# Designs tried in a protein design chat: VH-VL binders against o82653r152to333. Part 31

Target 1, 182 residues: o82653r152to333
Amino acid sequence: KSLNVGIIGPPNAGKSSLTNFMVGTKVAAASRKTNTTTHEVLGVLTKGDTQVCFFDTPGLMLKKSGYGYKDIKARVQNAWTSVDLFDVLIVMFDVHRHLMSPDSRVVRLIKYMGEEENPKQKRVLCMNKVDLVEKKKDLLKVAEEFQDLPAYERYFMISGLKGSGVKDLSQYLMDQAVKKPW
Short names: E, the ipSAE of ESMFold2; O, the ipSAE of OpenDDE; V2, 0.75 times the mean of E and O plus 0.25 times the DockQ between their complexes.

## First folded at step 20 (VH-VL; framework fv_pasotuxizumab)

Design v2 (at its last look DockQ between E and O 0.75; V2 from the best seeds 0.00; counts 0 for: pae E 4.5 > 2)
Fold by ESMFold2, look of step 20:
Structure v2 (fold): chain C 182 residues (1-182), chain A 122 residues (1-122), chain B 107 residues (1-107)
Amino acid sequence: as target 1 above (182 residues)
Amino acid sequence: QVQLVESGGGLVKPGESLRLSCAASGFTFSSYEMYWVRQAPGKGLEWVAIIYSSGRTIYYSDIIKGRFTISRDNAKNSLYLQMNSLKAEDTAVYYCARGTEWFDMDYYFDYWGQGTLVTVSS
Amino acid sequence: DIQMTQSPSSLSASVGDRVTITCKASQGISNDVAWYQQKPGQAPKSLIYAASSLQSDVPSRFSGSASGTDFTLTISSVQSEDFATYYCQQHDSYPWTFGGGTKLEIK
């Protein structure tokens, strides 16, 4: 059984730290070409006959201000067409950063990915770096901010660095791999 | 050529309602975030609201205190601002502005309409 | 809310002068600043996005820069069409806010 999981989010959201906690052996950095896009494998989780493959999508968060407008726009558009290929999409953000000084681009990403269901792709919202949040009630306020987003099947509050909540996420992903239609 | 044309402004008494429209052409309207910005006579620019390309996600400034509603009709390439419970302080030129496409990581407003004047006077 | 403190409120210059206009953000906002030009009776015109990137058809005499929470708009050699009011705007966090404006007038 096999499940392809895309992890999308701003730089420094903690994507690599999260995958390190979930996998026993990190796959060496590699690229995978799909038509005109490239995905980097972050890791592979294997239990029995089931594999969960984690992919980073570095082309999705490129800023046009650092590149020629035409060239970067085409790359970003191509990277976004590949997002639909994942079985599960993890949308990840730094919740501590969000509470201190929200980034409109991150809010935009969360809202766009969460506003309309995709029948062939499951999406989850991952609030990372909860270990840095002093008042845990503030996490509930962030969850309320994003609660009317029907495309997210589930919310996870995790620390990719400390491992808090990561077992729940990995169990969810293994369940999806087992439940996947044949 | 990108065009944004506001309409629906006029004279209104306090407490009444008014609906502004912005007709868009020359671009794929349904791919862009859209904005309202206002400017009281002789004063600075004030952000009013943003609506995302699908119309489902909206943010408002605090100054309108839940009295205004932004909406869009992607089939008609139109942006709207419903203004209820109008006050004298709402007297301004109202501009619609085009934001960015949903996949852009930079925000900017590259095209503005010429504005429509709303006057709220007793 | 993020306050954008724009200075000066007005500025006199002659054609050919170098002009700088500043905005200070009340907190860190990365490069999430835009600049607009507005002439009397006209709609605003977008000049700069991402603190330093010029919009299409904006002359190269305009430039923007950022240092910490301080943002500047520079006109290297003012021309007659540049006499207008200029606004900065942050788009880092909702609600989005404008600076109070700087009127650039002919000396």
Scores: ipSAE 0.260, ipTM 0.693, lowest interface PAE 4.5, mean pLDDT 82
Fold by OpenDDE, look of step 20:
Structure v2 (fold): chain C 182 residues (1-182), chain A 122 residues (1-122), chain B 107 residues (1-107)
Amino acid sequence: as target 1 above (182 residues)
Amino acid sequence: QVQLVESGGGLVKPGESLRLSCAASGFTFSSYEMYWVRQAPGKGLEWVAIIYSSGRTIYYSDIIKGRFTISRDNAKNSLYLQMNSLKAEDTAVYYCARGTEWFDMDYYFDYWGQGTLVTVSS
Amino acid sequence: DIQMTQSPSSLSASVGDRVTITCKASQGISNDVAWYQQKPGQAPKSLIYAASSLQSDVPSRFSGSASGTDFTLTISSVQSEDFATYYCQQHDSYPWTFGGGTKLEIK
């Protein structure tokens, strides 16, 4: 069984930490070329006869400010077409930072990705860096903030760094894997 | 050329309803956030509401929350503002404005309509 | 709510003058600040986005900057067509709020 997982989030979301924790075998930075975009493999999780491949999603977010806006826009637009290639999409953000100083851009990303379901893709919301949050009550507030987004099948509260909650996420991903060639 | 044209403004009495429309052209309407901003006579600008490209995510200012409803029809390239239970304080020129595409990390209003005047008076 | 305190409320200048308008945010925010120009009887026109980025077709004499909670719009050399009311706006968090406006008048 195999599963392709894309991870999307801001730079501070802790994507690398999570993948480092989950990945038993560090796969050398192998670039997989899709028909339109190149995605970096963050890692591979193997358990028994099941393999989960994690892919980074760089360059999906557009800033109008800066040189070469038109070219950047084209690149970003093309990149977003590849998002649909993943079996599961993890939307990840720093929950501690959200509590301390929320970024409206991050909120927008979460909302957009959660608004409409993709019939060929499952999406999950991952609130990362829970280890930095002192009060559990605060985590519940954040969960409540995003609880009504229909496109997210599951919500995870995790610490990619410390490993809290990662077991549940891993199990979920394993359960989503389907029979297909590795 | 990007164009936004508001319509539906007029004189109404307190408690009555009015529906504003904004016709968009010259761009892929369905990809952009759209906003309503109002300006009372001789006063500053006030944010009213935002609707995301899909139409599912909406935010309102506290002053109009529960009374006004923002909506859009992407097939018709149209933005709407249903205003119920109007008050004298709602008297203003109402502008529709284009925001950013859903994948854009910057926020800005780059194009504005000419505005439509709503007057609420007994 | 985040307040944008704009100053001055009014300013007189001559053609060729350097003009500075400031908005102070009530708390720390990102650079999600925009500036608008509005002339009487017209809709606002976008000038600056992301605190310091110039909109298309806006003259280079306009510039924006940010320092801490202070956001500044500068006109390096005021022209006759620049006499108008200017507004700042924050897009950091909802509700989005505008400054009170600055009317630039001819001296």
Scores: ipSAE 0.056, ipTM 0.696, lowest interface PAE 3.6, mean pLDDT 89
ESMFold2 (binder alone), look of step 20: mean pLDDT 91; pTM 0.926

Design v3 (at its last look DockQ between E and O 0.66; V2 from the best seeds 0.00; counts 0 for: pae E 2.5 > 2)
Fold by OpenDDE, look of step 20:
Structure v3 (fold): chain C 182 residues (1-182), chain A 122 residues (1-122), chain B 107 residues (1-107)
Amino acid sequence: as target 1 above (182 residues)
Amino acid sequence: QVQLVESGGGLVKPGESLRLSCAASGFTFSSYEMYWVRQAPGKGLEWVAIIYSSGRTIYYSDIIKGRFTISRDNAKNSLYLQMNSLKAEDTAVYYCARGTEWFTMDYYFDYWGQGTLVTVSS
Amino acid sequence: DIQMTQSPSSLSASVGDRVTITCKASQGISNDVAWYQQKPGQAPKSLIYAASSLYSDVPSRFSGSASGTDFTLTISSVQSEDFATYYCLQHNSYPWTFGGGTKLEIK
């Protein structure tokens, strides 16, 4: 069984930390070329006869000012063409940063990705870096903020760094894998 | 060429209702978030509401929440603002504005309509 | 709610002058600030997004900058067509809020 997982989020979302924690075998940064875009493999999780491949989604987030509007638009458009290629899409963000200084771009990303379902893709929302949040009530507030978004099948509160909640996420991904050639 | 044209403004009494329309052309309307901004006579700009491209996600200003409803018909390239229980304080020029495409991370308003005047007076 | 304190409320300048308008946010809002120009009897025109990025067809004499919660719109050399009212907008958190506006008048 196999599953292709895309991870979307800002640079500080902790994508690498999560994949490092989940991945038992660090696969050398192998670039997989799709027909339209090159995706970097973040890692591969293998359990028994099931393999989960994690892919980065570069270019979706706007970098600091310096590019013209047209260039940014072209870059983003190109990046989004690859999002639909994944079996599962993880939308990830730093929940601590969101509480301290929310970024409207991140909020917008979460809302748009959760607004409409894709029949060929399952989506989950991962609130990362929960280890940095002192009050559990604050986490609940954030969960409430993003509740009732129909495109998200599951919500996960995790610490990619510390491993909290990662077991549940891993199990979920394994359960989504289907029979197909590796 | 991008064009936004507001209509539906006029004189109404307090407590009455009015529906504003914004006709869009020159772009793929269904791909863009849209918003309403109003401006009372001689005053500054005030954000009213936003609606995402699909029409599902909506946010309102606190002042109009519960009284006004923003909606859109993508097939007709039209944005609407249903205004109920109007108050004198709602007197303003109402502008529709185009936001960003759904895949764009940043917010910005790049095009504005000419505005339509709503006057609420007894 | 996030407040945007815009200053000055009015400013007089001559053609060729350097002009600076400031908006201070009541809390951290990253670079989620836009600037608009409005002339009497007209709809607003978009000038700057993301605190420092110029919209297409906006003259290069316009610039935006950010430092902490302070946001600045600068006109390096005021032209005759620049006399108008300017507004900042924060769109970091709902409700979105505008500054009070700055009227740039001819000296």
Scores: ipSAE 0.333, ipTM 0.775, lowest interface PAE 2.3, mean pLDDT 89
Fold by ESMFold2, look of step 20:
Structure v3 (fold): chain C 182 residues (1-182), chain A 122 residues (1-122), chain B 107 residues (1-107)
Amino acid sequence: as target 1 above (182 residues)
Amino acid sequence: QVQLVESGGGLVKPGESLRLSCAASGFTFSSYEMYWVRQAPGKGLEWVAIIYSSGRTIYYSDIIKGRFTISRDNAKNSLYLQMNSLKAEDTAVYYCARGTEWFTMDYYFDYWGQGTLVTVSS
Amino acid sequence: DIQMTQSPSSLSASVGDRVTITCKASQGISNDVAWYQQKPGQAPKSLIYAASSLYSDVPSRFSGSASGTDFTLTISSVQSEDFATYYCLQHNSYPWTFGGGTKLEIK
């Protein structure tokens, strides 16, 4: 059994730290060619006869907006066609940074990915770096900010660096792999 | 050819309501974020609101204090601004403007309407 | 809210002069700054997105730059058609906010 999991989010959201914690070892980057877009393999989690492959989507969330409009549109359209091929999509952001200085691009990503259900792709919202947030009430405010987003099947509050909440996410992904039609 | 045409402006008394429309053509309206900007006579530009392409996500400026409602009808390629409890300070030219397509993850504000004047006077 | 402090509020220049208009953000906003030109009686026209990228129909004498929270619009050699008011806009965080504007008067 196999499950392909895409992880999208701004740079430094903690995507590599999370996958390394789940797989228990740092793995070398590798690529898988899909259509005309190459996706970096972040890691593989194996339990029994079940594998969960994690992929980064580096062309989807740009750090800066200095590209020409035509270049950005074409690159983003190509990256989106590849994203629809994942079985599960993790939308990940730094909740600590969000509470300090929200970024419109991150809000836009979360809102658009969560607005419309996709019957062939499961999506989850991952609030990373909760260990940096002093008041737990503030985490609930962020959850309320994003609660009317029906495409997200689950919400996870995690620390990819410290491992808090990561077992719940790993278990969810394994459950999806065993439920997947073969 | 992209075109944005505002309408619905006019003279109104304080406390009354007015509804602005922006008719869009020449592009796939339902794929774009849209926003309103206003400009009082002789003054600068003020951002009013943005609405995402589906119409579900909306952000407002503080200057309207919950009196205005942005909405869109993607079947009619139209953007709206319902303005309630109007004050003299709401006197301005109101522009609609096109944002970017939802999937680009960045902002390009490349087309503006010509504006419609709202005058609030007793 | 993020405040955009635009300066100067007005300036005069002769054809051929180099002019610089600045906006300072009250906090870090990455490159999320746009610049607009508005001539009397007209709608604004978009000049620059992403702090430094020109729209395709904008003359190359216009340029934008960013240093920390300081953003500049530069006209390398002012032409008579450049008489207008110029505005910056930050779109990093809601609510979005404009600078107060800079009126460029041709001497």
Scores: ipSAE 0.484, ipTM 0.763, lowest interface PAE 2.5, mean pLDDT 83
ESMFold2 (binder alone), look of step 20: mean pLDDT 89; pTM 0.918

Design v4 (at its last look DockQ between E and O 0.43; V2 from the best seeds 0.00; counts 0 for: pae O 7.2 > 2)
Fold by ESMFold2, look of step 20:
Structure v4 (fold): chain C 182 residues (1-182), chain A 122 residues (1-122), chain B 107 residues (1-107)
Amino acid sequence: as target 1 above (182 residues)
Amino acid sequence: QVQLVESGGGLVKPGESLRLSCAASGFTFSSYEMYWVRQAPGKGLEWVAIIYSRGRTIYYSDIIKGRFTISRDNAKNSLYLQMNSLKAEDTAVYYCARDTEWFDMDYYFDYWGQGTLVTVSS
Amino acid sequence: DIQMTQSPSSLSASVGDRVTITCKASQGISNDVAWYQQKPGQAPKSLIYAASSLYSDVPSRFSGSASGTDFTLTISSVQSEDFATYYCQQHNSYPWTFGGGTKLEIK
């Protein structure tokens, strides 16, 4: 069984650290199935007969500097049309940064992806870098900030660096791969 | 042509309410986030509120202290600002402004209306 | 809230002068700064986005730069139509905030 997982979020959200932690450091990368032409494989998690493939989404947060506006618009639109091809979409952000100085673009990403259900794609919101948050009750405030977003079926509070909460996310993804129609 | 036309300003007494409207034309209104910005006479610009393109997500500045409500009607290409419990310090020219399309991750105000004057005086 | 400290509050110049206007952010905001021009009795006009990129129809004599939390608008050779008030604005974090403005006046 195979599951294609897209991970979207700003460059410093911790996407590679999380995938490295989930995948481990074992040798032999293998890719069997991709649903997109523009995204790069971050890693593959294999357990028994089940594979979870993680994909990066580098084109979604392009800034206009260095490109013509129409060219940037076309590239961003092109990258967004490919996002719907993933079985599961992880929307990831740095919750520590959010508590200190929230980035309006990250907030727009979270809200836009969470506002309307997508029957063809499951979406989860991942609050990364919880190990940096001094007052853990502040994590509840952030969860409440984003709670009325019906497209997210699950919320995860994790540390991609320290591994906190990562087991719950891994189990969720494996469950989706098992339940996926073939 | 992109056009934004504000209306509904006028002279009111403290404690009264006004509803501002912004009629949009020349672009796909439902694809854009919309803003209200105000400017007291002889003073600088102050951000008031943003409403996202689908109308579900809204942020307000602290300066209105829960007295104003932003809304939009995408079928009528219209943006609104309901202003309640008006105070003298709310006297300003109110501009509606267009920001970015939903897929554009940089924020900026690329088109502004001409503004509508609200005067709160006894 | 992120404060945008804009200086000077006013500036006198002659046609042909080089003019520099600065804004300092109270914390890191990347390049999430826009600049606006406003003439008396008119709506603001968008000038620069992303700290250094010019909007359409903006003359090349205008430029913007960033160094850390310091942001600069430069007019390389002021023209008669450039006498106006200029505002910086951050859009990194809510609430969005403007600088106090700089009035550019003819000598």
Scores: ipSAE 0.268, ipTM 0.683, lowest interface PAE 4.4, mean pLDDT 81
Fold by OpenDDE, look of step 20:
Structure v4 (fold): chain C 182 residues (1-182), chain A 122 residues (1-122), chain B 107 residues (1-107)
Amino acid sequence: as target 1 above (182 residues)
Amino acid sequence: QVQLVESGGGLVKPGESLRLSCAASGFTFSSYEMYWVRQAPGKGLEWVAIIYSRGRTIYYSDIIKGRFTISRDNAKNSLYLQMNSLKAEDTAVYYCARDTEWFDMDYYFDYWGQGTLVTVSS
Amino acid sequence: DIQMTQSPSSLSASVGDRVTITCKASQGISNDVAWYQQKPGQAPKSLIYAASSLYSDVPSRFSGSASGTDFTLTISSVQSEDFATYYCQQHNSYPWTFGGGTKLEIK
């Protein structure tokens, strides 16, 4: 069984930390070329006969200001194509940062990706860096903020760094894997 | 080549309703958030509402909340603003605008229509 | 709500002058600020996004800067076509809010 997982989120979302924690086999920064774009492999999780491949989505990452219009168009087109290629899409953000200083761009991303389901793709929302949040009540507030987004099948509160909640996420991903060539 | 054309404005009485339309062309309409901004005569700009690309996420300003409804038809490349229970204070030029595409988290490039005038007067 | 306090409300300048317009946000909003130019009878035109980035068709004499909650639009050398009303806008959080506007008039 196999599953292709895309992870999208801002640079501070902790994507690398999560994948490092989850991945049994650290795959060196390898790029896989798809029909239309090149995706960076973040890692591969293998359990038994099931393999989960994690991919970054550089086109959907927060960028520095000052990009030219032409570059933006190309980037947007590539990013759109890549998002739909994954079996599961993880939308990830720093929940601590969101509580301290929310970024409207991040909120916009979360809302957009949760707005409508893709019949060929499952989406989950991962609130990362929960280890930095002192009050559990604050986490609940954030969960409530995004609870009504229909496209998200599951919500996870995790610490990619500390491993909290990651077991549940891993199990979920394994359960989504289907019989197909690796 | 991006074009936004507002229509539907006119003179109405307080309490009446009006529906504004914005026809979009020159871009993939369904990929963009669209919003309305209004400007009272001789006054500044005021944000009214925004609707995300697929129409499920919407935010309103408090001043029009409950009275106005923003919607869109992506098949028709059209944005709408249903205005009910209009007040004199709603008198303004209403602009439709395209927000930046969500894929670019740090780039804001928008376009504005030329606006349509709504006058609410007894 | 986040307030954008724009100053001055009006100023007079001559062609060739350096002009500065300021907006102060009521709270931290990162660089989520845009500037617009509006001439009488026209729709607003976008000048600056992300506090300091120029749109591609905007002359280089326009510039934006940010320091904390203070945002500045500068015209290094005012030209005849620059006489208009300028607005700042924050898009950090809803509701989006605009500054009160600055009318740049010919001296």
Scores: ipSAE 0.017, ipTM 0.612, lowest interface PAE 7.2, mean pLDDT 85
ESMFold2 (binder alone), look of step 20: mean pLDDT 88; pTM 0.896

Design v5 (at its last look DockQ between E and O 0.47; V2 from the best seeds 0.00; counts 0 for: pae E 3.4 > 2)
Fold by ESMFold2, look of step 20:
Structure v5 (fold): chain C 182 residues (1-182), chain A 122 residues (1-122), chain B 107 residues (1-107)
Amino acid sequence: as target 1 above (182 residues)
Amino acid sequence: QVQLVESGGGLVKPGESLRLSCAASGFTFSSYEMYWVRQAPGKGLEWVAIIYSSGRTIYYSDIIKGRFTISRDNAKNSLYLQMNSLKAEDTAVYYCARGTEWFTWDYYFDYWGQGTLVTVSS
Amino acid sequence: DIQMTQSPSSLSASVGDRVTITCKASQGISNDVAWYQQKPGQAPKSLIYAASSLQSDVPSRFSGSASGTDFTLTISSVQSEDFATYYCLQHNSYPWTFGGGTKLEIK
């Protein structure tokens, strides 16, 4: 049984820290080249006969330089094609930074991915770095801000660095791998 | 060739309503975020609102104070701005503009319409 | 709300001059700045996106840069068609805000 999980989020959202905590073994950078985009393997979680492979999605978050809208469009379209192949997509953001200084691009990512369901791809929203949030009631306010987004099957409040909430996420992913048609 | 054509501007009295339209052609309208910008005579540009490609997610400037509603009809390739309870300070040229296609981390604000004038006079 | 303080509000230049227009953000906004040119009676034209990337068909004499919260539009050698009003826009946080504009006039 296997599950391919894409992780999308702004730089420094904590994608590698979360993956390292779940896997317990750092994986050397490896890439999956598809046309003009590359996805890096962040780690592989194995329990029994079940394997969950985590991929970073840098093709969607790359800063673009140079000229011409058409060149950027082609690269972004190729990145999306590759992302649609993941079984589960984790949308991750730094909730502490969001509470202090919300970023419209981060809000746009969360809303864009959460607006409409994809019948072949499950999506979850991960509020990372909860260990930095002093008033835990503020986490509920952020959850309410994003609660009307039907594409997200689950919401997770986690600390990828400290491990808070990570076991619930790991269990969810293992459950999806068991349920996955082969 | 990308085209954005605003319409529906005109002279109205304070307190009345007006609906602006922006007809889009030459691109896949349903894949793009769209927004409105206005410019009072002799003044600078002022952002009004953005609507995401599906039409579900919307953000407004606080200058609107709940009086305007942005919407879109992807089947008709059209963007709308419903303006209620109009005031003299809403007098401006209103531009529609095309945002980004597909999620891209950096924004592209590459095409603007020619604008439609709204005059609110007592 | 993020304020964009654009300076100068007006500037006189001769053809061939190097000009610099600055917008300062009231807080960190990454590279979320766009620049626009507007000639009288015309719609705005997009020049720069992502603080420093040129839009298609924009002459290479235009450039954009960022340092901290200071964002700069530079015209290396002003041409007669460059006399216009220029605006910055931040799109990092809602509500999005324009700078007050800089009118570039013939000296």
Scores: ipSAE 0.375, ipTM 0.727, lowest interface PAE 3.4, mean pLDDT 83
Fold by OpenDDE, look of step 20:
Structure v5 (fold): chain C 182 residues (1-182), chain A 122 residues (1-122), chain B 107 residues (1-107)
Amino acid sequence: as target 1 above (182 residues)
Amino acid sequence: QVQLVESGGGLVKPGESLRLSCAASGFTFSSYEMYWVRQAPGKGLEWVAIIYSSGRTIYYSDIIKGRFTISRDNAKNSLYLQMNSLKAEDTAVYYCARGTEWFTWDYYFDYWGQGTLVTVSS
Amino acid sequence: DIQMTQSPSSLSASVGDRVTITCKASQGISNDVAWYQQKPGQAPKSLIYAASSLQSDVPSRFSGSASGTDFTLTISSVQSEDFATYYCLQHNSYPWTFGGGTKLEIK
């Protein structure tokens, strides 16, 4: 069985930490080219006859910059087409930072990715860096803030660094794997 | 060139309804967040509502929540504001404005219409 | 709700002067601040986004900066066309809120 997982989120979301914790085998300098975009392989999780491949999604968000905007825009638009190719999409953000100083861009990303379901893709929301949050009730507040987004099948509170909640996420991903060639 | 043109403003009595429209041109309307801002005569700017590109995500100011409805028709390049149960305090010039594209990381608002005046008076 | 306290409410200046307008947020809002210019009888014009980024076709004499919860709009050398009312906006959290405005008048 196999599963392709894309992870999207801001640079501080802790994507690498999570994959480092989950992945038994680090694949160095591996990239996979799709029809439109090259994705970096963050790692591979293998348990028994099931393999979960994690992919980074850099450059999905366009920043308004000076020259070449039109070309950059086209590139970003093309990149987003590749997001739909993943079996599961993990939307990840730093929950501690959200509590201390929320970023409207992050909130917008979460909302956009959660507002419409993709019949060919499952999406989950991962609130990362829970180890930095002192009050558990604050985590519940954040969960409540995003609870009504229909595209997210599951919500996970995790610490990619410390491993809290990661077991449940890993199990969920394993359960989503289907029979197909590795 | 980007253009936003508001319409539908006028004089109404308290309790009545009015529907504002904003016609957009010169850009891919369906890719952009849109919002309404109003300004009472001689007063400052006040945020009213925002609608995401798909039309599914919407936020309102507390003052108008439950009375006003923001919507859009991407096929017609149009933004709407249905205003029900109007009050004297709703008297203002109403502006439509273009937000950011859904795939843009930074928020910026770059174009405004010229506004349409709504007057609520007995 | 997040309040944006804008100061001063009014300011008199001469052409060539350096002018500074400030907005203080009631809490941390990152750099989710925009600045607008409005002339009498006209719609607002966007000047700055993300606290310090200039919109297209905005003269370089305009600049924005941020320090903590303090946000500043600066005109390095006021020109005759700059006399207008300026507003800051926070869009970090809903409801979005504007500052009270600053009217820049000719001295």
Scores: ipSAE 0.476, ipTM 0.822, lowest interface PAE 1.6, mean pLDDT 90
ESMFold2 (binder alone), look of step 20: mean pLDDT 89; pTM 0.918

